# Designs tried in a protein design chat: VH-VL binders against RNA-binding protein 12B-A (Rbm12b1). Part 18

Target 1, 77 residues: RNA-binding protein 12B-A (Rbm12b1), of Mus musculus (Mouse) (q80yr9r283to359)
Amino acid sequence: FYVHLKNLSLNTNKRDLRNLFRDTDLTNDQIKFVYKDERRTRYAFVMFKNQKDYNTALGLHKTVLQYRPVLIDPVSR
Short names: E, the ipSAE of ESMFold2; O, the ipSAE of OpenDDE; V2, 0.75 times the mean of E and O plus 0.25 times the DockQ between their complexes.

## First folded at step 11 (VH-VL; framework fv_vedolizumab)

Design k4 (from j1 with heavy chain K59R; at its last look DockQ between E and O 0.97; V2 from the best seeds 0.80)
Fold by OpenDDE, look of step 11:
Structure k4 (fold): chain C 77 residues (1-77), chain A 119 residues (1-119), chain B 112 residues (1-112)
Amino acid sequence: as target 1 above (77 residues)
Amino acid sequence: QVQLVQSGAEVKKPGASVKVSCKGSGYTFTDYYMHWVRQAPGQRLEWIGEINPSSGYTRYNQKFKGRVTLTVDISASTAYMELSSLRSEDTAVYYCARDEGYYDAFDIWGQGTLVTVSS
Amino acid sequence: DVVMTQSPLSLPVTPGEPASISCRSSQSLVYSDDNTYLNWYLQKPGQSPQLLIYGVSNRFSGVPDRFSGSGSGTDFTLKISRVEAEDVGVYYCMQGTHYPYTFGQGTKVEIK
């Protein structure tokens, strides 16, 4: 189960995302920031291990993190 | 209220170095890439490089062959561009520009700093 | 480096008439993420450049709807439906798909 995070602050780190998704079982290896030619972007992918956590994550859509509402989209497979 | 304010005009001799400052205000300084672009008389805009104030990541136009150094002072919300081994062809208006983070577009520009290199 | 070629380089226009500026890249500007990093800027006389269009066709905040951008791959166009006096300046296309970022030569729009 994957979600696409958009509009992230450049100051956002994996710990911040784990805090955002604190009601889920999330570890650093489940988070991948997106880079453009080694340049950090405002995007990330997060993999959740179960449907419950995935749904919890989607429910946090537009939560403000470091002054930016985090856009959370499901990833179609 | 978001703006970039650059340091004043510089006059340098060939072989010297120049350091231009760019102070950001009205926004979270560390949350945006800062780019540097120059415009020589009668020439097109030329990209110099970029810096991530948060991580210190930098990328440079290889044309400058290591003569450019981009830095930031987070506490002062200020970005710096230093150009060494100045040549007459380095004479230009130098701009700092904020990258808004989508399509790598520069949404805020400094007022520009004229750097004149002459013997 | 990716070469950005604009045409025309000079564009005299009568107020109220439309204007069209072409920008061609030496290679495709479609990035691996399927985005096209092509932006347009206007530099009014004595001023710094200002963003007009980002991502080929998105108008930046505050930009009048008489401005529009289009294109794909290597060919792009900026159009002004009705040129006004305040539109005078030099227009630049810029690609951010490939490093180093590169700009077109600029198109000088003037009022006849």
Scores: ipSAE 0.881, ipTM 0.957, lowest interface PAE 0.5, mean pLDDT 96
Fold by ESMFold2, look of step 11:
Structure k4 (fold): chain C 77 residues (1-77), chain A 119 residues (1-119), chain B 112 residues (1-112)
Amino acid sequence: as target 1 above (77 residues)
Amino acid sequence: QVQLVQSGAEVKKPGASVKVSCKGSGYTFTDYYMHWVRQAPGQRLEWIGEINPSSGYTRYNQKFKGRVTLTVDISASTAYMELSSLRSEDTAVYYCARDEGYYDAFDIWGQGTLVTVSS
Amino acid sequence: DVVMTQSPLSLPVTPGEPASISCRSSQSLVYSDDNTYLNWYLQKPGQSPQLLIYGVSNRFSGVPDRFSGSGSGTDFTLKISRVEAEDVGVYYCMQGTHYPYTFGQGTKVEIK
């Protein structure tokens, strides 16, 4: 179960995302920041191991993290 | 309000160096890439390089490799561009520009700093 | 380096009439993320460049809707539906798909 995170601050790290998703069983290996070449973007993918955690994560759509509402979209395919 | 304010005009001799400052205000300085771009008289804009203030990541146009250094002072919300071994063809207006973050578009530009290199 | 070629280089316009500026790149500007990193700037006389259009067709905040961008791949167009006196200046396209980032030569728009 994958979600696409958008509009992340360039200051956001994996610890910040684990805290955002603290009601799930999320570990660092489930988080992948997206780069354009070696340039950090405002995107990430997060994998959840079960539907409960996935639904919990989707419910946090538009939560403000570091002055930015984080957009959380399901990944089809 | 979001703005970038650059240091004043400079006159340099060939072989010297110049360091231009760019102070950002009204936004979170570390959340945006900073770019440097120059425009020689009557010529197109030319990208010099970029810096991520939060990580220190830099990338330079190879044309300037070995002569340009980009740095930041996070506590002062200020970016710096230093160009060494100056030549007369380095005479240009130098701009700092903030990267909006989605299409590498430069949404806020400094006022420009004229650097004149002459003997 | 990716060469960005604008035409025309000089565009005298009658106020109230449409204007169109072409920008072609020597390589596709579609990146592997399916985004096209093509942006447009206006440099008014004596001023710094200002962002007009980003990602081919998105108007930057505060840019009037008489400005529009279109195109794909290597061929892009900026249109001004009804030119006003304040639109005078040099228009640049820029690509951010390939390093180094490169700009077109500029198109000088002026009242005739």
Scores: ipSAE 0.614, ipTM 0.905, lowest interface PAE 1.3, mean pLDDT 93
ESMFold2 (binder alone), look of step 11: mean pLDDT 94; pTM 0.960

Design k5 (from j1 with light chain D33Y; at its last look DockQ between E and O 0.96; V2 from the best seeds 0.80)
Fold by OpenDDE, look of step 11:
Structure k5 (fold): chain C 77 residues (1-77), chain A 119 residues (1-119), chain B 112 residues (1-112)
Amino acid sequence: as target 1 above (77 residues)
Amino acid sequence: QVQLVQSGAEVKKPGASVKVSCKGSGYTFTDYYMHWVRQAPGQRLEWIGEINPSSGYTKYNQKFKGRVTLTVDISASTAYMELSSLRSEDTAVYYCARDEGYYDAFDIWGQGTLVTVSS
Amino acid sequence: DVVMTQSPLSLPVTPGEPASISCRSSQSLVYSYDNTYLNWYLQKPGQSPQLLIYGVSNRFSGVPDRFSGSGSGTDFTLKISRVEAEDVGVYYCMQGTHYPYTFGQGTKVEIK
């Protein structure tokens, strides 16, 4: 189960995302920031291990993190 | 209000170095890439490089062959561009520009700094 | 480097008439996720460049709806439906898909 995070601050790190998704079982290896070449973008992918956590994550859509509402989209298979 | 304010005009001799500053205000300085672009008289805009103030990541136009150094002072919300081994062809207006993070568009520009290189 | 070619380089326009500027890239500007990093800027006389259009067709905040961008791949167009006096300046296309970022030659829009 994957979600696409958008509109992330450049100051956002994996710990910040784990805090955002604190009600889920999430570890650093489940988070992947997207890069354009070597440039950090405002996007990331997060993989959840179960449907419950996945749904919890989707429910946090537009939660403000470091002054930016985090857009959370489901990744289509 | 979001704005970028650059340092004043510079006059340099060939072979010298110049360091231009760009102070950001009205926004979180570390949350946006900062680009540098120059415009020589009668020529098109030329991209110099970019810096991520948060991570220190930099990318340079290879045309400058290592003569450019981009830095930031986070505590002062200020970006710096240093150009060494100045040549007459480096005479231009130098701009800092904020990258809003989508399509790498520059949404805020400094007022520009004229750098004149002459003997 | 990706070469950005604009046409025309000079564009005299009568107020109220439409204007169209072409921008062609030497290679495709399509990046991952079908994103195309093509932006348009206006540099009014004596001023710094200002963003008009980002990502081919998105108007920047505060930009009048008289401005529109279109295109794909290597061919792009900026259109002004009704040119006003305040639209005078040099328009630049810029690609941010490939390093180094590169700009077009600029198109000087003037009032006849």
Scores: ipSAE 0.878, ipTM 0.955, lowest interface PAE 0.5, mean pLDDT 96
Fold by ESMFold2, look of step 11:
Structure k5 (fold): chain C 77 residues (1-77), chain A 119 residues (1-119), chain B 112 residues (1-112)
Amino acid sequence: as target 1 above (77 residues)
Amino acid sequence: QVQLVQSGAEVKKPGASVKVSCKGSGYTFTDYYMHWVRQAPGQRLEWIGEINPSSGYTKYNQKFKGRVTLTVDISASTAYMELSSLRSEDTAVYYCARDEGYYDAFDIWGQGTLVTVSS
Amino acid sequence: DVVMTQSPLSLPVTPGEPASISCRSSQSLVYSYDNTYLNWYLQKPGQSPQLLIYGVSNRFSGVPDRFSGSGSGTDFTLKISRVEAEDVGVYYCMQGTHYPYTFGQGTKVEIK
């Protein structure tokens, strides 16, 4: 169960994402920031272990994090 | 308004160094990459390098590696480019530019700083 | 380094007529997820460059709809459907797919 996070602040870290998804059972190993070579992008992938957490995460679409509405889309792996 | 304001023109001798400042205002300074680009008279634009103010990550055009250093002062919302061992060929207008966050496009540019290298 | 080649280098235009600028890269500019890091800038006389088009075809905020970008892979085009006096200056394409980032030679657009 993967979601694609878009429009993240460059200041966002894994603790920020765990707090955003605090109603899920999310650990750091489930979060992967996307890099262009070594350059941090505004994208990340998050894996959820079950459908309940996945649906909870999708429901947070456009929640503002660090002045940016985070776009949360389902993805195929 | 979002703007980048650069330090004033510099006249330097060959072998010297120059440090150009770029103060950002009207936006979250650490949320955007800062790039440096130069334009010699009558020449195309040339990318020098980039810095992520939040992490300190830098990437330099290898043409300038060893002579250029990019730094930031987050509390002053200011980026710096230092170019050492100046040569006559380094005479150019130097720009700072903000990366808009997608496609590495530069959406806000400083006014430019003329650096003249002459004896 | 990726070489960016623009044509023409000089483009005199009559106001109200269309203009077209070609930009070709020595390597594909497609990055992961089919993203293409090709951007266009205008440098008006005595000014800093300003962003016109990003990611091949997306107009930057405040850019008039007479500007459009197209292309893929290694071949890209900027079009101005009706040139106005304020459009004079030097147009540059830039690639951000490969380090170092590189610019084309510029196309000087002038009223004739």
Scores: ipSAE 0.601, ipTM 0.895, lowest interface PAE 1.4, mean pLDDT 93
ESMFold2 (binder alone), look of step 11: mean pLDDT 93; pTM 0.953

## First folded at step 12 (VH-VL; framework fv_vedolizumab)

Design ctl (from k3 with heavy chain D31S Y33S Y102S D104S; at its last look DockQ between E and O 0.08; V2 from the best seeds 0.00; counts 0 for: pae E 7.9 > 2, placed apart)
Fold by ESMFold2, look of step 12:
Structure ctl (fold): chain C 77 residues (1-77), chain A 119 residues (1-119), chain B 112 residues (1-112)
Amino acid sequence: as target 1 above (77 residues)
Amino acid sequence: QVQLVQSGAEVKKPGASVKVSCKGSGYTFTSYSMHWVRQAPGQRLEWIGEINPSSGYTKYNQKFKGRVTLTVDISASTAYMELSSLRSEDTAVYYCARDQGSYSAFDIWGQGTLVTVSS
Amino acid sequence: DVVMTQSPLSLPVTPGEPASISCRSSQSLVYSDDNTYLNWYLQKPGQSPQLLIYGVSNRFSGVPDRFSGSGSGTDFTLKISRVEAEDVGVYYCMQGTHYPYTFGQGTKVEIK
């Protein structure tokens, strides 16, 4: 199960995302930042191992990290 | 304007409990974690713990685990710290502080609440 | 617990001159994501702490550009390029890499 994170601050780290999703069993390897031309974008993908964690993550849509609401969209299976 | 306003000073005897409130305004209360930090006279700042208002998740400094309870009242946009079995060494100013959402940095602090524990 | 050690503990300064505060940690502050969770706060007399620098070198919003942070691993520095009277107070470093989060003992900056 994957979600697409958008509108991330470039200062947002994997630890910040793990804190956002702290009610899930998320590890660093489940988080992939998106790069364009070797530069980090404001996008990331996060993989969840079960539907409970995935639904929890979707419920956090528009939570603010570093003064930016994080947009959390489902990714088709 | 983003603001954290804490309850007033408390005087307690050893063995009692204290509950300090921290009301947030000017922001979406459930979007930010809240931390508690204390400062005893002449001592460094000491992290007590944190609470996520939306999930209820807490993490405590092991030094305080078993004596501290962090809670929130979402409808009142208020966080609470309760410290039980008070000792004279718990005399300190207690702060609530908002996590900015990155680097575990605290961007907004309450004004502080003096808790005095004396016999 | 990670011990944070600041130097000097007292720093009398002449207005207009540079100042430098050292912060050393007993363990590396590099997290498993390769980022460093080292922050700086200023507590002015009679006030709550206020955030100055986060993530080693990022200035918090509204913090003047005369403040800068640097360092890596276990050794960190806060610099004030040109001290002004409003900069007086106690400066604290804080690590957020390891639980529990810990603070340095503070550096009191005051005008000579």
Scores: ipSAE 0.024, ipTM 0.765, lowest interface PAE 7.9, mean pLDDT 90
Fold by OpenDDE, look of step 12:
Structure ctl (fold): chain C 77 residues (1-77), chain A 119 residues (1-119), chain B 112 residues (1-112)
Amino acid sequence: as target 1 above (77 residues)
Amino acid sequence: QVQLVQSGAEVKKPGASVKVSCKGSGYTFTSYSMHWVRQAPGQRLEWIGEINPSSGYTKYNQKFKGRVTLTVDISASTAYMELSSLRSEDTAVYYCARDQGSYSAFDIWGQGTLVTVSS
Amino acid sequence: DVVMTQSPLSLPVTPGEPASISCRSSQSLVYSDDNTYLNWYLQKPGQSPQLLIYGVSNRFSGVPDRFSGSGSGTDFTLKISRVEAEDVGVYYCMQGTHYPYTFGQGTKVEIK
């Protein structure tokens, strides 16, 4: 179960994302920030271990994190 | 209001250095990368480089061969562009521009700083 | 470096008529993430450049819907459905796919 995070602050770290998804079972290795070359982008992918956490994550769409609404899209298999 | 305010015009002699400042306001300074672009008279816009205030990451146009140094003062929400070993060809309006964070698009621009290099 | 070539370089237009600007890149602007980093800017007389279109076809906030962007790969187009007096200036395409980022020569749009 994967989600695509968009519009992240450049200051956002994995701890911040784990806090955003605090009602899920999420570890650092489940979070992958996207880079363009060596530059950190505003995108990330998060893998959830179960359907419940995945649904919880999708429900947090447009939650404001560090002054930016986080866009959370489902990733097609 | 989100804006970038640059330092005033500069007049320099060949071989000198110039340091242009760009102060951001109305937004979280560390949350956006800053680019620098210049425009010489009658020439196209030219990308100089970028800096990520959060990580300190920098990328430079190799055309400048190490003459450019990008820095930031987070406490002052200010980005700096220093160009050394100035030559007449460096005469241009220099812009700072904020990277919106997607598609490498610059959504906010400074007013520009004219740098004139003359003997 | 990627060369961005615009045409025409000068575009006189009658108010109310449409305008079209072409931008061609010397190599594909599709990045490994399948995004195309092609943006359009307008520099009005005596002003700094301002963002019009990002990612080929996305209008920036506040940009009128008479502006539209299209294209893929190496060929891109900026269209103005009905040119207004406030649209006068120099339009630039820019690629952000390959370092160093590069701009087109600019297209000067003027009112006839």
Scores: ipSAE 0.076, ipTM 0.801, lowest interface PAE 2.7, mean pLDDT 93
ESMFold2 (binder alone), look of step 12: mean pLDDT 95; pTM 0.967

Design m0 (from k3 with light chain H98R; at its last look DockQ between E and O 0.97; V2 from the best seeds 0.80)
Fold by OpenDDE, look of step 12:
Structure m0 (fold): chain C 77 residues (1-77), chain A 119 residues (1-119), chain B 112 residues (1-112)
Amino acid sequence: as target 1 above (77 residues)
Amino acid sequence: QVQLVQSGAEVKKPGASVKVSCKGSGYTFTDYYMHWVRQAPGQRLEWIGEINPSSGYTKYNQKFKGRVTLTVDISASTAYMELSSLRSEDTAVYYCARDQGYYDAFDIWGQGTLVTVSS
Amino acid sequence: DVVMTQSPLSLPVTPGEPASISCRSSQSLVYSDDNTYLNWYLQKPGQSPQLLIYGVSNRFSGVPDRFSGSGSGTDFTLKISRVEAEDVGVYYCMQGTRYPYTFGQGTKVEIK
């Protein structure tokens, strides 16, 4: 179960995302920030281990994190 | 209001160094890459380099061969561009420009700083 | 380096008439993420450049809808459906796909 996070602040780290998804079982290795070459982008992918956590994550769409609403899209992989 | 305000015009001799400042306001300074671009008389815009104020990551146009140093003062929300070993060809208007974070597009520009290098 | 070539370099236009500017890159601007990092800027006389179009066809906030961008791969176009006096200036295309970022020569749009 994967979600695509968009519109992330450059200041956002994995701990911040774990806090955002605090009602899920999420560890750092489940989070991958997207880079363009060596540039940090505003995107990340998060893998959830079960349907419940995945649904919880989708429900947090547009939650404001570090002054930016986080866009959370489902990923069909 | 989001804006970038640059330091004033500079007149330098060949071989000297110049340090231009760019103060951001109206936004979270560390949340945007800062680019530097220059425009010499009658020439096209030329990309100098970029810096991530949050991480300190930098990328430079190799054309400058190590003469450029980009830095930031987060507490002052200010970016700096230092160009050393100045030559007459470095005469140009220097711009700082904020990267919006999508398609590496520069959405906010400073007013420009004229740097004149002459004997 | 990726060479950006604009045409024409000078474009005199009658107010109310359309304008079209071409931008060609020496290499494909499609990045590995399938995005094309091609942007358009306008530098009005005595001013700093300002963003018009980003990602080939996305109009920047506040930019009139008479401006549009199109293209793919190596060929791109900026169009102005009805040129106004305030549109006078030099237009630049810029690629951000590869380092170093590079700009076109600029197209000077003037009113006849």
Scores: ipSAE 0.893, ipTM 0.961, lowest interface PAE 0.5, mean pLDDT 96
Fold by ESMFold2, look of step 12:
Structure m0 (fold): chain C 77 residues (1-77), chain A 119 residues (1-119), chain B 112 residues (1-112)
Amino acid sequence: as target 1 above (77 residues)
Amino acid sequence: QVQLVQSGAEVKKPGASVKVSCKGSGYTFTDYYMHWVRQAPGQRLEWIGEINPSSGYTKYNQKFKGRVTLTVDISASTAYMELSSLRSEDTAVYYCARDQGYYDAFDIWGQGTLVTVSS
Amino acid sequence: DVVMTQSPLSLPVTPGEPASISCRSSQSLVYSDDNTYLNWYLQKPGQSPQLLIYGVSNRFSGVPDRFSGSGSGTDFTLKISRVEAEDVGVYYCMQGTRYPYTFGQGTKVEIK
């Protein structure tokens, strides 16, 4: 169960994302920031181990984190 | 009113160094890569390098290897470009430019700083 | 380095007429994320460059509708549907797909 996070601040770290998703059982290993070569982007992928946490995460779409509304989209295969 | 304001023109002799400043205002400084680009008189734009103020990551055009250093002072919302071992062919207008974070496009540019290198 | 080649290098135009500027890259500008990192800037006389188009066809905020971008792979075009006097200056394409980022040599648009 993957979500695609978009529009992240370059200041966002894994602790910030765990706090955003505090109603889920999220650990650092489930969070991957996206890079273009060595360059950090405004994207990340987060894996959720179950449907409940995944649905909880999708419900946080457009929550403001560090002055940016975080876009949270489901990932297709 | 996002703005980048650069330091004033410089006149240098060959072999000297120059450090150009670029102060950002009206936005969160650490949320955007900062790039440096130069333009010799009548010539195309030339990319020098980039810095991520939040992590300190830098990438340089290999053409300037060993001569350019990019730094930031986060508390002052200011980026710096230092170019050493100046040559006459380094005479150019130097720009700082903010990266919007999508398509590596530069959405805000400083006013430019003329650096003249002459004997 | 990716070489960016613009044509024409000089483009005299009568106000109200269309203008078209070509940009060709020595390598595909499509990155593995399926994005094409091709951007256009205008440098008006005595000014800093300003962003016009990013990602081939996305018009930057405040840029008039008469500007449009198109193309794919290695061949790109900027069009101005009806040139106005304020559109004079040098237009540059830029690629951000591969380091170092590189610019075209510029196309000077001027009133004839």
Scores: ipSAE 0.595, ipTM 0.896, lowest interface PAE 1.4, mean pLDDT 94
ESMFold2 (binder alone), look of step 12: mean pLDDT 95; pTM 0.964

Design m1 (from m0 with heavy chain S55G; at its last look DockQ between E and O 0.92; V2 from the best seeds 0.79)
Fold by ESMFold2, look of step 12:
Structure m1 (fold): chain C 77 residues (1-77), chain A 119 residues (1-119), chain B 112 residues (1-112)
Amino acid sequence: as target 1 above (77 residues)
Amino acid sequence: QVQLVQSGAEVKKPGASVKVSCKGSGYTFTDYYMHWVRQAPGQRLEWIGEINPSGGYTKYNQKFKGRVTLTVDISASTAYMELSSLRSEDTAVYYCARDQGYYDAFDIWGQGTLVTVSS
Amino acid sequence: DVVMTQSPLSLPVTPGEPASISCRSSQSLVYSDDNTYLNWYLQKPGQSPQLLIYGVSNRFSGVPDRFSGSGSGTDFTLKISRVEAEDVGVYYCMQGTRYPYTFGQGTKVEIK
C-alpha cells in the first residue's frame, strides 16, 4: 500500500513524516524521499503495511506541513 | 513580496576573484534551491550551478571546474557565488534564480549583477 | 551536454498576429520519472528573464492564456495566439533533464 507524497518542503525529514502519520504504525524504512540524481525533490513514497493505515494517510491530503499543503495520492506498487 | 536582490556591479582584472551576493526575502529561504546563471554580451544564458541552502548540496557546471564556489548564509537569507581566476570571457551579467521545485523551473530571478573583467 | 536549438532566432511580428517558436533538443528531455523538464522564459528589454511555461505546457501563475506550450521528446513549440506589444523580447527554452542545464540561443520577437 503506497502513497505518493507531493509538494513537500525541502526541510521535511522522516521524523516530520512519522509525526504527520502518527496515527499509523510507520517506521523510517517505509519512507523513501525521491531524488533526481543527488538533488532532493518535493516528492516521497510511503508504504503502509495495512489498509487501515493507508486510508488514514490518504485522509491527511492537503495537511499543511512546513508551510506547504502536502498532496497525498493513492499508489499501489 | 518574494524577491531576490543582488549586489552591485563589479569591475575586475584578469586573475582576480569576484563574489556576488543574492538576498532572498518574502519566502522560506531553505525551502528552495538557488541557481546561478550568467549571460555574456550577445550570448545565450548559461547555467553555472545550484545549491540547496538547508543541506549545502551543490552541483556545478563542469565548465567551471574548480573556479566556482556556491555558499549560503542562512541567517541572512543570502546566497553567494564566487568565481575565481577571472578571464575576459567571464564578463557577463550574473543572475541568481530561485527554483520553484517543479520541473527545475526558475520562478524568481534577481536583477542581475554585471561583472566586467578587463585588462 | 544537451544542445538546445531554437528557430527562428529573429521573429518580427505585427501586433495581433500569431507567433510560433520552435525548440529542439539533441536528446530526449523525458527523465526516468516520466516528467519532461522543458521550460520557457521571456527576457523583456532591460529585464531579468521571467518564467512563462514549465514542464512543456504548464503556464506559470499570471501568464496570459495567449501563451501555450506543446511538444514531446525532442521537439517543442511555444505559441502566442495574438502577439501584443508587451510580448517583445527574447524567448528562451531551457532543459532541466540532465546536468548541465542548458538554454536555447533565444528567439528575439520584435514588432515590425
Scores: ipSAE 0.607, ipTM 0.904, lowest interface PAE 1.5, mean pLDDT 94
Fold by OpenDDE, look of step 12:
Parts: C-alpha cells; sequence; structure tokens
Structure m1 (fold): chain C 77 residues (1-77), chain A 119 residues (1-119), chain B 112 residues (1-112)
C-alpha cells in the first residue's frame, strides 16, 4: 500500500511525517523522499503495511505541515 | 508580500571580488532553493548556481571555474553570491531568484544588482 | 551544455494580433521522472524577469490566459492569443532538466 506525498516543505523530515501519520504503524524505512539528482524535491513515497493505516493516511489529505498542505494521493502499482 | 531585495550597485576593478546580498521576506526562507542568474549587456541570461538555504547543498555552473561562492545567513534570511577574480566580462546585472520547487521554475526575482568591472 | 535556440529574435506585433515564439533544445528536456523542465519568462523593459509558464504548459499565478505554452522533447512554443501593450518585453525559455540550466537568446516582442 503506497501513497504519494506532494507539496512537502524542504524542511520536512521523516520524523515529521511519522508525526503526521502518528495513528499508523510507520517507520523511517517506509518513507522515501524523492530527489532530482542531488536535490530534495517536494515529493515522497510512503509504504503502509496494512489497509487500515493506508486508509488513515489518505484521510489526512491536505493536512498542513510546515505551512504547506500535504497532498496525499493513492498509488496503484 | 513575498519579495527578494538585493544589495546596491557595485563598481570593481579587475582582479577584485564582489559580494552581492539577497534578502528574502514574506516566506519561509529555508523552504526554497535560491538561484543566481546574471545578464550581461546584449547577452542572454546566464545561470550561475543554486543553494539550499537549509544547508549543505550547492551547485555551480562550471563555467565560473570555482570563482563563485554561494552562502546563506538563515538568521538574516539572506543569500550571498561572491564572485572573485573579476574581469570585464563579469560586468552584468546579477539576480537572485527563488525556486518555487516545481519544474525548477524561478517564481520570485530580486530587483537585480549591477556589477561593473572596469580598470 | 544544452543549447536553447529561440526564434524569432525580434517579433513586432500589432495590438490584438497573436504572437508565437519557438524554443528548441539541443537535447531532449524529458527528465528521468518523465517531467519536462521547460519554463518561460518575460522581462519587461527596465524590470527583472518574471515567470510566465512552468513545466511546458502550466500558467504561473496571475498570468493572463492569453498566454499558453506547449511542446515536447526538444520543440516548444509560447503563444499569446492577442498581444497587449503590457506584453512588450523580452521572452526567454529556460531548461532546468540538465545542469547547467540554460536560457534561450530571448525574443523581443514590441508593438508595431
Amino acid sequence: as target 1 above (77 residues)
Amino acid sequence: QVQLVQSGAEVKKPGASVKVSCKGSGYTFTDYYMHWVRQAPGQRLEWIGEINPSGGYTKYNQKFKGRVTLTVDISASTAYMELSSLRSEDTAVYYCARDQGYYDAFDIWGQGTLVTVSS
Amino acid sequence: DVVMTQSPLSLPVTPGEPASISCRSSQSLVYSDDNTYLNWYLQKPGQSPQLLIYGVSNRFSGVPDRFSGSGSGTDFTLKISRVEAEDVGVYYCMQGTRYPYTFGQGTKVEIK
């Protein structure tokens, strides 16, 4: 179960994302920030281990994190 | 209001160094990459380099062969561009520009700083 | 370096008439993420450049809908459906796909 996070602040770290998804079982290795070459982008992918956590994550769409609403899209792979 | 305000015009002799400042306001300074671009008379815009204000990352146009140094003062929300070993060809208007974070597009520009290099 | 070539370099236009500017890149601007990092800027007389279009076809906030961008790969176009006096200036395309970022020569749009 994967979600695509968009519009992230460059100041957002994995701890911040774990706090955002605090009602889920999320560890750092489940979070992958997207880079363009060596540049940090405003995107990340998060893998959830179960459907419940995945649904919880989708429900947090547009939650404000570091002054930016986090866009959370489902990923079909 | 989001804006970038640059330091004033500079007149330098060949071989000297110049340091241009760019103060950001109205936004979270560390949340945007800062680029530097120059425009010489009658020439196209030329990309100089970029810096992540949050720390560490810089990328330079190799054309400048190590003459450019980009730095930031987070406490002052200010970016700096230093160009050393100045030559007449460095005469140009220098711009700082904020990277919006999508498609590496520059959404906010400073007013520009004229740097004149003459003997 | 990626060479950006604009045409024409000078574009006199009658108010109300459409304008079209071409931008070619020496290499494909499609990045590995399938995005194309091609942006358009306008530099009005005596001013700093300002963003018009980002990512080939996305209009920047506040930019009138008479401006549009299109293209793919190595061939891009900026169109103005009906030129107004306030549109006078030099237009630049810029690629951000590869380092160093590079700009076109600029196209000077002026009123006849």
Scores: ipSAE 0.896, ipTM 0.963, lowest interface PAE 0.5, mean pLDDT 96
ESMFold2 (binder alone), look of step 12: mean pLDDT 95; pTM 0.964

